# VH-VL binders against Uncharacterized protein YLR179C, part 5

Target 1, 201 residues: Uncharacterized protein YLR179C, of Saccharomyces cerevisiae (q06252)
Amino acid sequence: MSSAIVAKLNKEDIIKDTVKDLAFEILGELSVSYVDSDDIKLGNPMPMEATQAAPTIKFTPFDKSQLSAEDKLALLMTDPDAPSRTEHKWSEVCHYIITDIPVEYGPGGDIAISGKGVVRNNYIGPGPPKNSGYHRYVFFLCKQPKGADSSTFTKVENIISWGYGTPGAGAYDYIKENNLQLVGANYYMVENTTVDFNYDM
Key: E = the ipSAE of ESMFold2; O = the ipSAE of OpenDDE; V2 = 0.75 times the mean of E and O plus 0.25 times the DockQ between their complexes.

## First folded at step 1 (VH-VL)

Design s8 (framework fv_siltartoxatug)
Fold by ESMFold2-Fast, scan of step 1:
Structure s8 (fold): chain C 201 residues (1-201), chain A 122 residues (1-122), chain B 107 residues (1-107)
Amino acid sequence: as target 1 above (201 residues)
Amino acid sequence: QVQLQESGAGLVKPSETLSLTCGVAGGSFSNYYLSWIRQPPGKGLEWIGEIHHSGSTSYNPSLKSRVTISVDTSKSQFSLKLSSVTAADTAVYYCARLPKYYDSSGYYFDYWGQGTLVTVSS
Amino acid sequence: DIQMTQSPSILSASVGDRVTITCRASQSISKWLAWYQQKPGKAPTLVIYDASSLESGVPSRFSGTESGTEFTLTISSLQPDDFATYYCQQYNSYPWTFGQGTKLEIK
């Protein structure tokens, strides 16, 4: 199942363009749902207006024994396509960071991600420039190091290049600096279809 | 059309904290970033930092250790605090709007407040 | 940081003149450059964005061009209302940086 998820991430070069040479193993399904919208299905397009409010996020491990009550999770959301898929001068743009998410299993065997933990960076919805084509909006779920004090994690104050000052820097750098382990991912695509209807007026 | 209005004390003592507020009227707060830019007398423009209505901030590295920008969405305003001021911080301070990048391909300032002079002196 | 250098620092001109102000970036910034006009005692106002796009309400005598790392603002026939200080700003890379300004004054 892990291999199927990785194959879908590779369909749109998510791994190549974000986490690069990071060694990881997907341990479950990361579910992302926006109100009154289709579920995020590893690359489906979403209307920009449907994604401006923070989504409901859940994680369903393939094997519950891989995560214990002592573990804490972090959620990262990034746009590697700023301002566009072919020009990355502002990439990656940080859209969301939550840390210290507890591993608490619900009745369905899922772990609630959204609404839990400490929000380090508030949710910012997709904002692709008009005529920039589709942007990939990527969620990464990570396991934090055992006993880690998340207050020591990198502060992302500038969302452009995650504050690193280098085009293309982002989630990979954050994951490596804070010794996070990538365990889940999902993504969707948004294009700005807003049309200026004042053509002849 | 968006209207931006700076307010705050025009005189601050050395070592104290400079505090300014920018009121926003006539536009959707969620559709743009709000920035602070300053201009020392007889000199050019320096970008201080920006904030989105969600509270996400970006700061000029040269000022980052001293600057905090915050937002109060219920009052449609955002604020600048600059700590440990010196005479070098004497400037006209502007608040300005950057369109959210999906409305434009860049970070240029399409609306500016009138500016407020802050003098750092004993 | 990207350094923006404007030339000349001061330009004296007469009404009716064709005026060109230059801004040079220390590295490639593509088209991500804006020009602002600032009159004494007033806030800057946007004139040109994306190197060559004219802001709404700005007279057509203003135009911008790009050539590599060199950008120009041209006023084809100078009017009395155009005497001001002009600033370029790059928005290719954080932090956003401005040129030092070009003061356009009456001859």
Scores: ipSAE 0.000, ipTM 0.493, lowest interface PAE 11.8, mean pLDDT 86

Design s9 (framework fv_siltartoxatug)
Fold by ESMFold2-Fast, scan of step 1:
Structure s9 (fold): chain C 201 residues (1-201), chain A 121 residues (1-121), chain B 107 residues (1-107)
Amino acid sequence: as target 1 above (201 residues)
Amino acid sequence: QVQLQESGAGLVKPSETLSLTCGVAGGSLSGYYLSWIRQPPGKGLEWIGEIYHTGSTSYNPSLKSRVTISVDTSKSQFSLKLSSVTAADTAVYYCATRSYYDFWSGPFDYWGQGTLVTVSS
Amino acid sequence: DIQMTQSPSILSASVGDRVTITCRASQSISSWLAWYQQKPGKAPTLVIYKASSLESGVPSRFSGTESGTEFTLTISSLQPDDFATYYCQQYNSYSYTFGQGTKLEIK
């Protein structure tokens, strides 16, 4: 399971374009669902209009012993394709940050992600520029370091390059600076057929 | 391989601020944490704090009210300021890197040679 | 903070001996423990990381083991270069903490 997820992320250049040389192990399945829409399945295309409201997100560990009640999780959502898949001068664009998500198992063995923890950056739905082709919208679930000072998790004020000021900076830098452990990932694709999303830099 | 070198005043008066700089050569400041660790004469090691090249810091709670760590990527260096010093702050101060060795974190893999700071009138 | 306790504080041994140094964590740290060697007047040098992984360039006579919250560093056949103070360190959680050190000295 974890090797199949990693293989799919590598095939579609998600790893290369976001978390780069970060060492990680996928510990479960990250489920992302938009209202009245198909579930996100590692790269399926979604209509832009279906993704403007925040999704329901859950995490199902392969082995429940890997996460305990003492752990906290963080969710990151990023667009590495700004302004397009082939031009990354404004990448990555920050779309969502939640931290301090508690590990609480539901009846199905899943952990609720959405609606839990502290929202650092409010959800911003996909808005790829018209004629920019498909953008990959990537979710990363991370485990927070034990004993971390939660006050260090702040809002990303400039969503372009996650405020780091370097094209291509984003989730990798956020993960490293906050000593996060990547444990889950999922993504989908959106193209703009009608509406512009203005990358104003 | 990275090389680290501490510098700064070796004598600081009680109540004043201890200030040290660590020069980093042989590599980029990205990809690892930059840490300060101290050792009082004849005693063990104590972690002071660390900084990532973006400016994000973590401090030892016992020292947090007195410690500031900063980074200057243009000069390939990072610095420690410890305020309101007393004789208990007399120690050899080391700078060190902490790299990701596994999917979560790693040990202190490269160390400077250390610099003795004596707090005395 | 997680407390790290080393035993013994001083260990006297002869060249060729097998020696074992112990480190105990006050709570679970999984395998996130490192061992450092420090010679007089020198900075510490990494020997073992992740409880049992040998750092590149370190002789194979060094090994580490873990059992719950108890960790050991073993040197299978002491050489003159091995007489030093050894420190364990947990990197499972902030704040990072070291053991008090074990001084390995000539008998």
Scores: ipSAE 0.006, ipTM 0.597, lowest interface PAE 9.7, mean pLDDT 88

Design t1 (framework fv_temelimab)
Fold by ESMFold2-Fast, scan of step 1:
Structure t1 (fold): chain C 201 residues (1-201), chain A 119 residues (1-119), chain B 106 residues (1-106)
Amino acid sequence: as target 1 above (201 residues)
Amino acid sequence: QVQLVQSGAEVKKPGSSVKVSCKASGYTFTSYYMHWVRQAPGQGLEWIGAINPSGGSTAYNQKFKGRATITADKSTSTAYMELSSLRSEDTAVYYCARDRYYYGSFDYWGQGTLVTVSS
Amino acid sequence: QIQLTQSPSSLSASVGDRVTITCSASSSVSYMYWYQQKPGKAPKAWIYDTSNLASGVPSRFSGSGSGTDYTLTISSLQPEDFATYYCQQWSSYPLTFGGGTKVEIK
């Protein structure tokens, strides 16, 4: 499964366009579910209006021994296609950051992600510009360094280019700067067919 | 040129263990997963497990968990699969195979190592 | 675990024939992978991500499918296509293979 997830991310240029040469070892399945909608399945399209409220997120490790009760997880959500897949002057756009998520196993062997930890950046739903085509909305789950003080992690005050001021900067820079380890990912696609959301913020 | 070169054939007694090696060359060893797959004579393919050579993390098919141990030595670009408590049913050709980070398929395979378990 | 069932287990066909091999999964998978194996040789990557041909694979081969049903088709069988073809799913652990379809040429 691990290799299958990585293969799907590579096929759609997710790794090339976001986390690049960072070490990436998938330790489980990152489940993302929006209310009254199809589950996110590594790249399925979603209606924009269905994704405006924060999703329910869970992580199911392939092997529970890979994560201990002392570990903390961080969740990142990014859009590498801003304003479009072919024009990246605002990429990446930061959509969600949660840190200090505890490793607490539920009855089904999953770890609750959403509703846990410290929200560093509030959820912002997809807002692709009209006529910009499909955007990839990518979730990365990371393991934090042992004993890390997450209050020292990079503060993303400007969501455009994650505040780095360089087109294409984002999750890669955040993960590297804060010594995070990539352990999970999922993504979906949204196209704006109904409204005029503006990326000019 | 990518190559995966495996150790030579082994003949083992029931109850013993075997350790097969797979030496990689022609690419960055730590950038790709290494899998182990076996094939009993005249039978199909069966996945044993995998290792990420970068961190050493492993995944196993439950059928082999507790008997199979997969390891990697970054300094020699070599992956290993050790199988203990051998039974006659473990007679098979054992393959290492690289998981191309880009395609999600086993893009390069070792030549195979025949392990024969007999009394 | 996801079980893959290939049909037929074996077939005999003449040069120029259209050959179709089916792989059925016990539950939905996102992509299917196919390998060609000739006697005494290691398997070779043949089709990846359901429909993409691996480097060096002749254009007479194609793959298709979704959900639980996947196919490998050879539009005009050639003598060098004699081999066993295995499907494989990568959607869940453990990784599983189909039982193989042996293609014999008349």
Scores: ipSAE 0.007, ipTM 0.434, lowest interface PAE 17.4, mean pLDDT 85

Design t10 (framework fv_temelimab)
Fold by ESMFold2-Fast, scan of step 1:
Structure t10 (fold): chain C 201 residues (1-201), chain A 123 residues (1-123), chain B 106 residues (1-106)
Amino acid sequence: as target 1 above (201 residues)
Amino acid sequence: QVQLVQSGAEVKKPGSSVKVSCKASGYSFTSYWMHWVRQAPGQGLEWIGAIYPGDSETAYNQKFKGRATITADKSTSTAYMELSSLRSEDTAVYYCARQKWYYYDSSGYFDIWGQGTLVTVSS
Amino acid sequence: QIQLTQSPSSLSASVGDRVTITCSASSSISYMYWYQQKPGKAPKAWIYDTSNLASGVPSRFSGSGSGTDYTLTISSLQPEDFATYYCQQWSSYPFTFGGGTKVEIK
C-alpha cells in the first residue's frame, strides 16, 4: 500500500538524496500541519514564515496490527539541500529529532507524534539561504528496536551534516547506526524569495 | 569548550614564505568554514580567504592572487594558511576565525577567533 | 569590491553618554556585522545580521540599518566599552571590513 507514497518521494529524488539504499516499507501516512496553513501533502511549497513554529504531527497506520503498544517511534527532520539542491557541502541539516514516542491510538486511529516522547534536538524551522532555490524539508518516522535505550542513540550536537563531518551525511547514517526502521515520510518545499543575498561561497 | 589555538610568532625574510596553523577543538571541525583575516599594525582587518574542511573547498581574496594557500588536516583538526613571496607590508597579526553557519536564522558570522599569530617580515 | 566607510574614525565620550557609530557601504547589502576589538586582543563577535546581539553582549548595544547605511549605538557608555568597533559585509566577495571606529572613554 505504500507504493503511492514511495512514488511521490521518488518524483523529487527524496529517496535517492536521503535514505539511498535503505530497505524500508511505509506502514502509514505521516500527517504534518502548521498553524493556519495548508497541510503538508508530499512536496507542496510552503511560505517560510508559516513554518517557523513546530508543526502538529500524527501517524495513521494502514494496518494497526503492524505496530504494538510495546513499540516506540522516532521522528527525524532533515534538509538534504544545504546550501542548495545542487550543492550539498552543508547537507544534510538536522531540523528536529524526537525519540521514545509511544504507540497510543487516538479515537480516529491515528498516533500523536508531536508533543510525545523525548525531544533530542529542538525544532528548527526552514531557513534556506537567499538565492538558493527550493529546499526539501523531509520528515522521517522510524520504529525503534524493541527494548532499545534511546539514551545510547547518536547525539547530534552539530546540525550541519548531522555532526558526521561528511557532506551529505545525515538521516541515513543516523537510521543505520541506531538500527531504526523507516515506516513513514512526508516533505514540503521552501525557498527564500528574497534575491539580494547569497550565502553560497 | 570551542577553541581555536594558533601557532607562535614568526620572523621572516622578504621573498620567503610563512605557514600559520590553527588547531580547532570543542566542535565538529569539518562542519564549519574556517577563515583567515589579517591586521597590519595600527590598521584594520583584511579578509584573506577560507576553507571548508569537510571537502577542502576554498575561497580567496584576489588581492592575494596565488600567494595565499589555505589547507586543512581533518585528522588533527588543524587549518593552515601559507603566504608566499613575503614583503614588508605583509607584517601583520594573522587570525583564524570560525564562520558560525546557522543558515536557518541567517546568523553566519565569525563567532570564534584564534588568538592571532604575529608575522614580522624584515631584512 | 564593496567598500565600507566608518564614521567617525575615533571619538571620546563620557560614561553615560549615547554613542552612535555609522558604517556606509559603496553598494546595497542585506546585513551588516560588527566586531569589538580591545588593544592587543582578537576581535570579538558583537552584532550579527544587522541587529542581533551576540552571546554575552550587554543590552545597551543595538544595531540597525538597511541598504547602504548601518549604525551601532551604545545607549549609556560604560568604561568596559573602550574598544575599536569594526563593521563587516558578507554580501559579496571579497568580504570587507570598515576602517574601524575607536571609542575612548574620558
Scores: ipSAE 0.000, ipTM 0.459, lowest interface PAE 13.4, mean pLDDT 86

Design t2 (framework fv_temelimab)
Fold by ESMFold2-Fast, scan of step 1:
Structure t2 (fold): chain C 201 residues (1-201), chain A 120 residues (1-120), chain B 106 residues (1-106)
Amino acid sequence: as target 1 above (201 residues)
Amino acid sequence: QVQLVQSGAEVKKPGSSVKVSCKASGYTFTGYYMHWVRQAPGQGLEWIGAINPNSGGTAYNQKFKGRATITADKSTSTAYMELSSLRSEDTAVYYCARGKYSSGWYFDYWGQGTLVTVSS
Amino acid sequence: QIQLTQSPSSLSASVGDRVTITCSASSSVSYMYWYQQKPGKAPKAWIYDASNLASGVPSRFSGSGSGTDYTLTISSLQPEDFATYYCQQYSSYPYTFGGGTKVEIK
């Protein structure tokens, strides 16, 4: 399973454009669901209007022994395509940060992510500029280092380039800065379709 | 499994309109753009426009703006392209094509084409 | 509008030959796509994102390039490869195609 997820992320340049040379192993399936919408399935397009409210997020490990009750999880959401797929001067844009999510298994063997932990950055829905094409909205689930003090996780004040001041900086830098371990990922695509595309040639 | 099936050939008089249909099956119709591309006899490919069937949002090549109208019916998984004020130079094979995002849009599945002949 | 110029417009080659087709864009394009079209048939997706082969495309095909210059190469031409090849850009609307390169039997 993990190889299939990694292959999909590589095919769509998610790894190349976000987490780069980060060493990781996918430990489960990250489920993302918006109200009255199709489930997120590694890159399906979503209507912008359906994604403005925060989604329900769950994680289902392939093997429960890989995550213990002592572990804490962090969720990151990023847009590497700001202002567009081919121009990254504002990338990455931070859309959501939750930390200190407890590992608590539900009856289906899944871990609730949304509604748990400490929200560092409130959810901001997709806002691709008009005529910018599709943006990839990427969720990363990470395991926190054991014994991490909650106070060490800070809000990203400037969401453009995750406040690092360098185009292309974002989730990778945050993961490394906070010694996080990437264990899950999912993504979807949104374009701004609220206007007719009227072009002058 | 993915199929795009277009309506049959049409012969039209100058000044009339034609409406070509494209019935999609084997995938979630609202999850992909539907594009329209034409090819005049002996010539290359020319993009007409596209629709997002989920939102109804459309994009048109300026050359066809005001004459082409692209619509989609979610209940029947069918896209339509209507071209008005037909001229002899509109004689072409018209294709619908599914837009797949993969670092940009490319047309991964194509309909069989509909020949539209405009003659007096 | 981004214009795509393909060269040559046509070429004659023999089975086993190495064939290279070029596509030049009027401005920088990050991603290029290629389609194969045989007479009387709809185009088929052939190469996406400059260098990735579409499903079912033989490994003798390859794509390369960046910026304004892209190439499609056939390392050892086979009878089933005689077709017209079109490049296509996504960088801006309207989506545009090259004029096509017709690969003919010698």
Scores: ipSAE 0.000, ipTM 0.451, lowest interface PAE 13.2, mean pLDDT 85

Design t3 (framework fv_temelimab; at its last look DockQ between E and O 0.23; V2 from the best seeds 0.00; counts 0 for: pae E 11.1 > 2)
Fold by ESMFold2, look of step 2:
Structure t3 (fold): chain C 201 residues (1-201), chain A 122 residues (1-122), chain B 106 residues (1-106)
Amino acid sequence: as target 1 above (201 residues)
Amino acid sequence: QVQLVQSGAEVKKPGSSVKVSCKASGGTFSSYAMHWVRQAPGQGLEWIGAIIPIFGTAAYNQKFKGRATITADKSTSTAYMELSSLRSEDTAVYYCARERYYDSSGYYFDYWGQGTLVTVSS
Amino acid sequence: QIQLTQSPSSLSASVGDRVTITCSASSSISYMYWYQQKPGKAPKAWIYAASSLQSGVPSRFSGSGSGTDYTLTISSLQPEDFATYYCQQSYSTPYTFGGGTKVEIK
């Protein structure tokens, strides 16, 4: 199960490009849903216009015993493909950060991620350059260190390269610097063939 | 071939605001970050912040958080930097500069505007 | 914040002298960038990625270094090299510059 998720992430080089050498174990299913659209299905294409408002995000652990009521979760959203899959000068772009998400189960057995915790970086919807091909929009759910003071977590004040100043830096560096434990992932793809953002070089 | 042309010099009173413009031509505007850097008389260079126009959000040096506002108008290929609550130490030449990506190791500024002198004097 | 300590703050040298300007970062970075600025003008990109010369920069200029310690060298100083030189990092935000080195012809 966990291996199948990892295999799908590897097919599009998500692990190579964003997780790199980080040790991790996927502990559940991360669900991402947009208004009047199907849930994302691990790498499916999505129309750009459907992704502009913040999605509903939920997490369903495979085994609830791996999360305690005192755990806090963090959600990260990143685009490793800015301005394109082959040109990474803006990569990674930070699209969303939520921290301090409580482990609280709803009646359906899932944990509400969106609408909980503390929004550190507001949602920014996908905006790939016209005709730059598909961009991967990757969500990572992490477990925060026990007893961590989230006020000390890295402040991401430049969304380009997550403010690290090195093209290609992003979610991996944030996870590692703040001792987060990656426990869930999902992604979708967006291309733009209709709106001219003047990306032509 | 990129050119960055800035608005003219301004003289301001303490406590007022200034808005400096930077019009880009000869290249793609929306896909390159535009940075703002200032230089007080006889002093070094100080980064204020940046914007990539397509994303519409700006990043700031914490020193200027709450006083600086960086915006862009894609339709006119123009970036703006507004600085409020001006003090005499804000007297400086304000530059816009276009970033250039080298590789995954960093950015530098390959094109600079001519500079805008802002003088804050009673 | 990565601080860049540039040395010397100013120097005076004769035409033909070898001039070395140093820039030390408070923590390790990938590359240093260098700018030349003449009075009343905007800075010009001069050396990028520690050692690569911008187009039009004379070959008497060179850059070197890695980690925390970087240098700009002028092998044979010429009168047109009178300027202030700044180092810059973009490894992490905020982007920072060295304090500058004013080069004067003796």
Scores: ipSAE 0.006, ipTM 0.479, lowest interface PAE 11.1, mean pLDDT 84
Fold by ESMFold2-Fast, scan of step 1:
Structure t3 (fold): chain C 201 residues (1-201), chain A 122 residues (1-122), chain B 106 residues (1-106)
Amino acid sequence: as target 1 above (201 residues)
Amino acid sequence: QVQLVQSGAEVKKPGSSVKVSCKASGGTFSSYAMHWVRQAPGQGLEWIGAIIPIFGTAAYNQKFKGRATITADKSTSTAYMELSSLRSEDTAVYYCARERYYDSSGYYFDYWGQGTLVTVSS
Amino acid sequence: QIQLTQSPSSLSASVGDRVTITCSASSSISYMYWYQQKPGKAPKAWIYAASSLQSGVPSRFSGSGSGTDYTLTISSLQPEDFATYYCQQSYSTPYTFGGGTKVEIK
């Protein structure tokens, strides 16, 4: 299964545009669900208005022995397509960071991600500019290094280029800086087709 | 009709800060990114940064990050650029300029303020 | 950072002459933008998206190019064209400008 997920991420240039040369192995399925909407299925389009509230997120490992109660998880959400797929001057845009998520198995063998851990960056929904085409909104689930001091994780203060100040900087830099191990991914696409979208600051 | 009107000339001492304003009229303020560009006497144009409404935040040229702060007040349709720790090399005309960001052909500065001369001298 | 190199840095030409200004980017970009600045005044949008004239710009002006090489051409120079012209990219941050080309009429 992991190979199918990786193949889809490679086909859509998500690996090339976000996590680059990072070595990783997908250990499970990252489920992302917005209220009253279709589930996220590795790249399906979603209406912008349906994605403004934080989603429900869970992780289902292929093999429970790969994650123990001693492990903690981190969730990252990024947009590599700001302002568009062809121009990345604002990329990556940070949309969500949760750290210190406990590995607690539910009755179905899933781990609750949303509503757990410490929210470092509050959820910001997709806001692609009108006529910018589809943006990929990418979720990465990472395993934290064992014995990591949670105080080392900080908020990304400037969401543009994740505060690194270099176009294209983002999730890769955050993962490397915090010694995270990528274990799950999912994504969807949003295009702004509405003239009523509010750009209020 | 769109107009960008900037605050008046300033004379500042080294080490102080300056805050320049840019009031927009004739358009929907939050629909545009507001940029700040400076020009030293007899020199070319240099980008400082911008406030970008769709992200609710500002982006900066790394040369100015930590010294420049760009903010906006939607209720007055006014953008601000504050530059701290002023040096004589900061003497320049500071311009605000607006950018459309809803299509790639529109990522340019369609209207400019008249400019604010900031002189840094002891 | 994308560097923009304009050439020439200055030129002097007669009324009626064809003038070409070149702007080269250090890496490929989608579009180039051009601004006209007269002494003591703010720059004015002149050419956008490589080849589109801003409203009110005379048809003797044209822009062309793609990738790394772009040009602004004035087919028949007029006295009111005295100005400095700047190319600009917004493809990557930081936004950068060329060094400018000062057009002087004799």
Scores: ipSAE 0.321, ipTM 0.746, lowest interface PAE 3.2, mean pLDDT 89
Fold by OpenDDE, look of step 2:
Structure t3 (fold): chain C 201 residues (1-201), chain A 122 residues (1-122), chain B 106 residues (1-106)
Amino acid sequence: as target 1 above (201 residues)
Amino acid sequence: QVQLVQSGAEVKKPGSSVKVSCKASGGTFSSYAMHWVRQAPGQGLEWIGAIIPIFGTAAYNQKFKGRATITADKSTSTAYMELSSLRSEDTAVYYCARERYYDSSGYYFDYWGQGTLVTVSS
Amino acid sequence: QIQLTQSPSSLSASVGDRVTITCSASSSISYMYWYQQKPGKAPKAWIYAASSLQSGVPSRFSGSGSGTDYTLTISSLQPEDFATYYCQQSYSTPYTFGGGTKVEIK
């Protein structure tokens, strides 16, 4: 399962365009779902309108022993396709950051991600420019360093390139700077083909 | 046809602040980056900052050291540029300009406002 | 930041002359953009993506270049072409402009 997920991410150039050579040990499935929509399935297209409210996110470890109650998780959402797949001068765009998510197992063996922890960057729904093609909206789940205080993590005040000022910068730098460990991922795609007035609403 | 209409000329004293507006019509507002550029009398063009209205977060030229605040109101298709702690050197015509950043061949300022003269004098 | 050095800062020419303006970037950029500005007016988009003419721009204008060096050329200067031209980069923030080139009548 882990290998399949990584293979898909590589095939879609997500690894290349975001986390690059960072160690990626997938420990489970990251479930992302929007209201009145099916669960995100690793690259499926979604209507832009369906993704404007913050999603419900859960994580199901393959092996519960890999995460202890003392661990804290961080969720990152990024768009490497800013302003498009062919031009990344504003990439990556930061869409969501939650830190200090507790490892608490629900009855089904999953860990609630959304609604937990501290929101560092509010959710911004996908808003790709009209006719800019499909954008990949990528979720990364990370394990925080033991004893880490997320209040000391890098502050992303500018969502463009996550404030690093370099095209293509974002998740890689944030993860590296804050010593996060990649443990899960999911993504979907959105394009904007609606009329202008609908998009501006 | 896209139109950018800016607010009228301003006369300000040093130390005060000014807020210039730029209303867009005839096209999409939220999906285009709106930039602010100024031009001192007889001088060249200087980039102040920009905002993508749908994101709400602006980028700034660090030269202004936090004196500039760029905002956008999607409901009115209006972008704003506020400059605080005004000094004589801030006397300039201030322009809003729309960037077609999603066009793979044209990431340029395709439409400009008419400009707003801000005069800072004691 | 990426510095754009525009040359010359001003030039005098006659109607019918060939005019060449250069813009050099301190680092490699994807494209250069050019604007025309007349006194008391806002700049107008003129050339985008180094060599594409904005709608309404006469064919006597052309743009070329790549990497760090770009050029705007007027094959045969016309009376309405007397203006100041600016190059601009959007490759990275902060966006920057060249110092401008004022094309004056001789």
Scores: ipSAE 0.012, ipTM 0.541, lowest interface PAE 8.5, mean pLDDT 91
ESMFold2 (binder alone), look of step 2: mean pLDDT 90; pTM 0.930

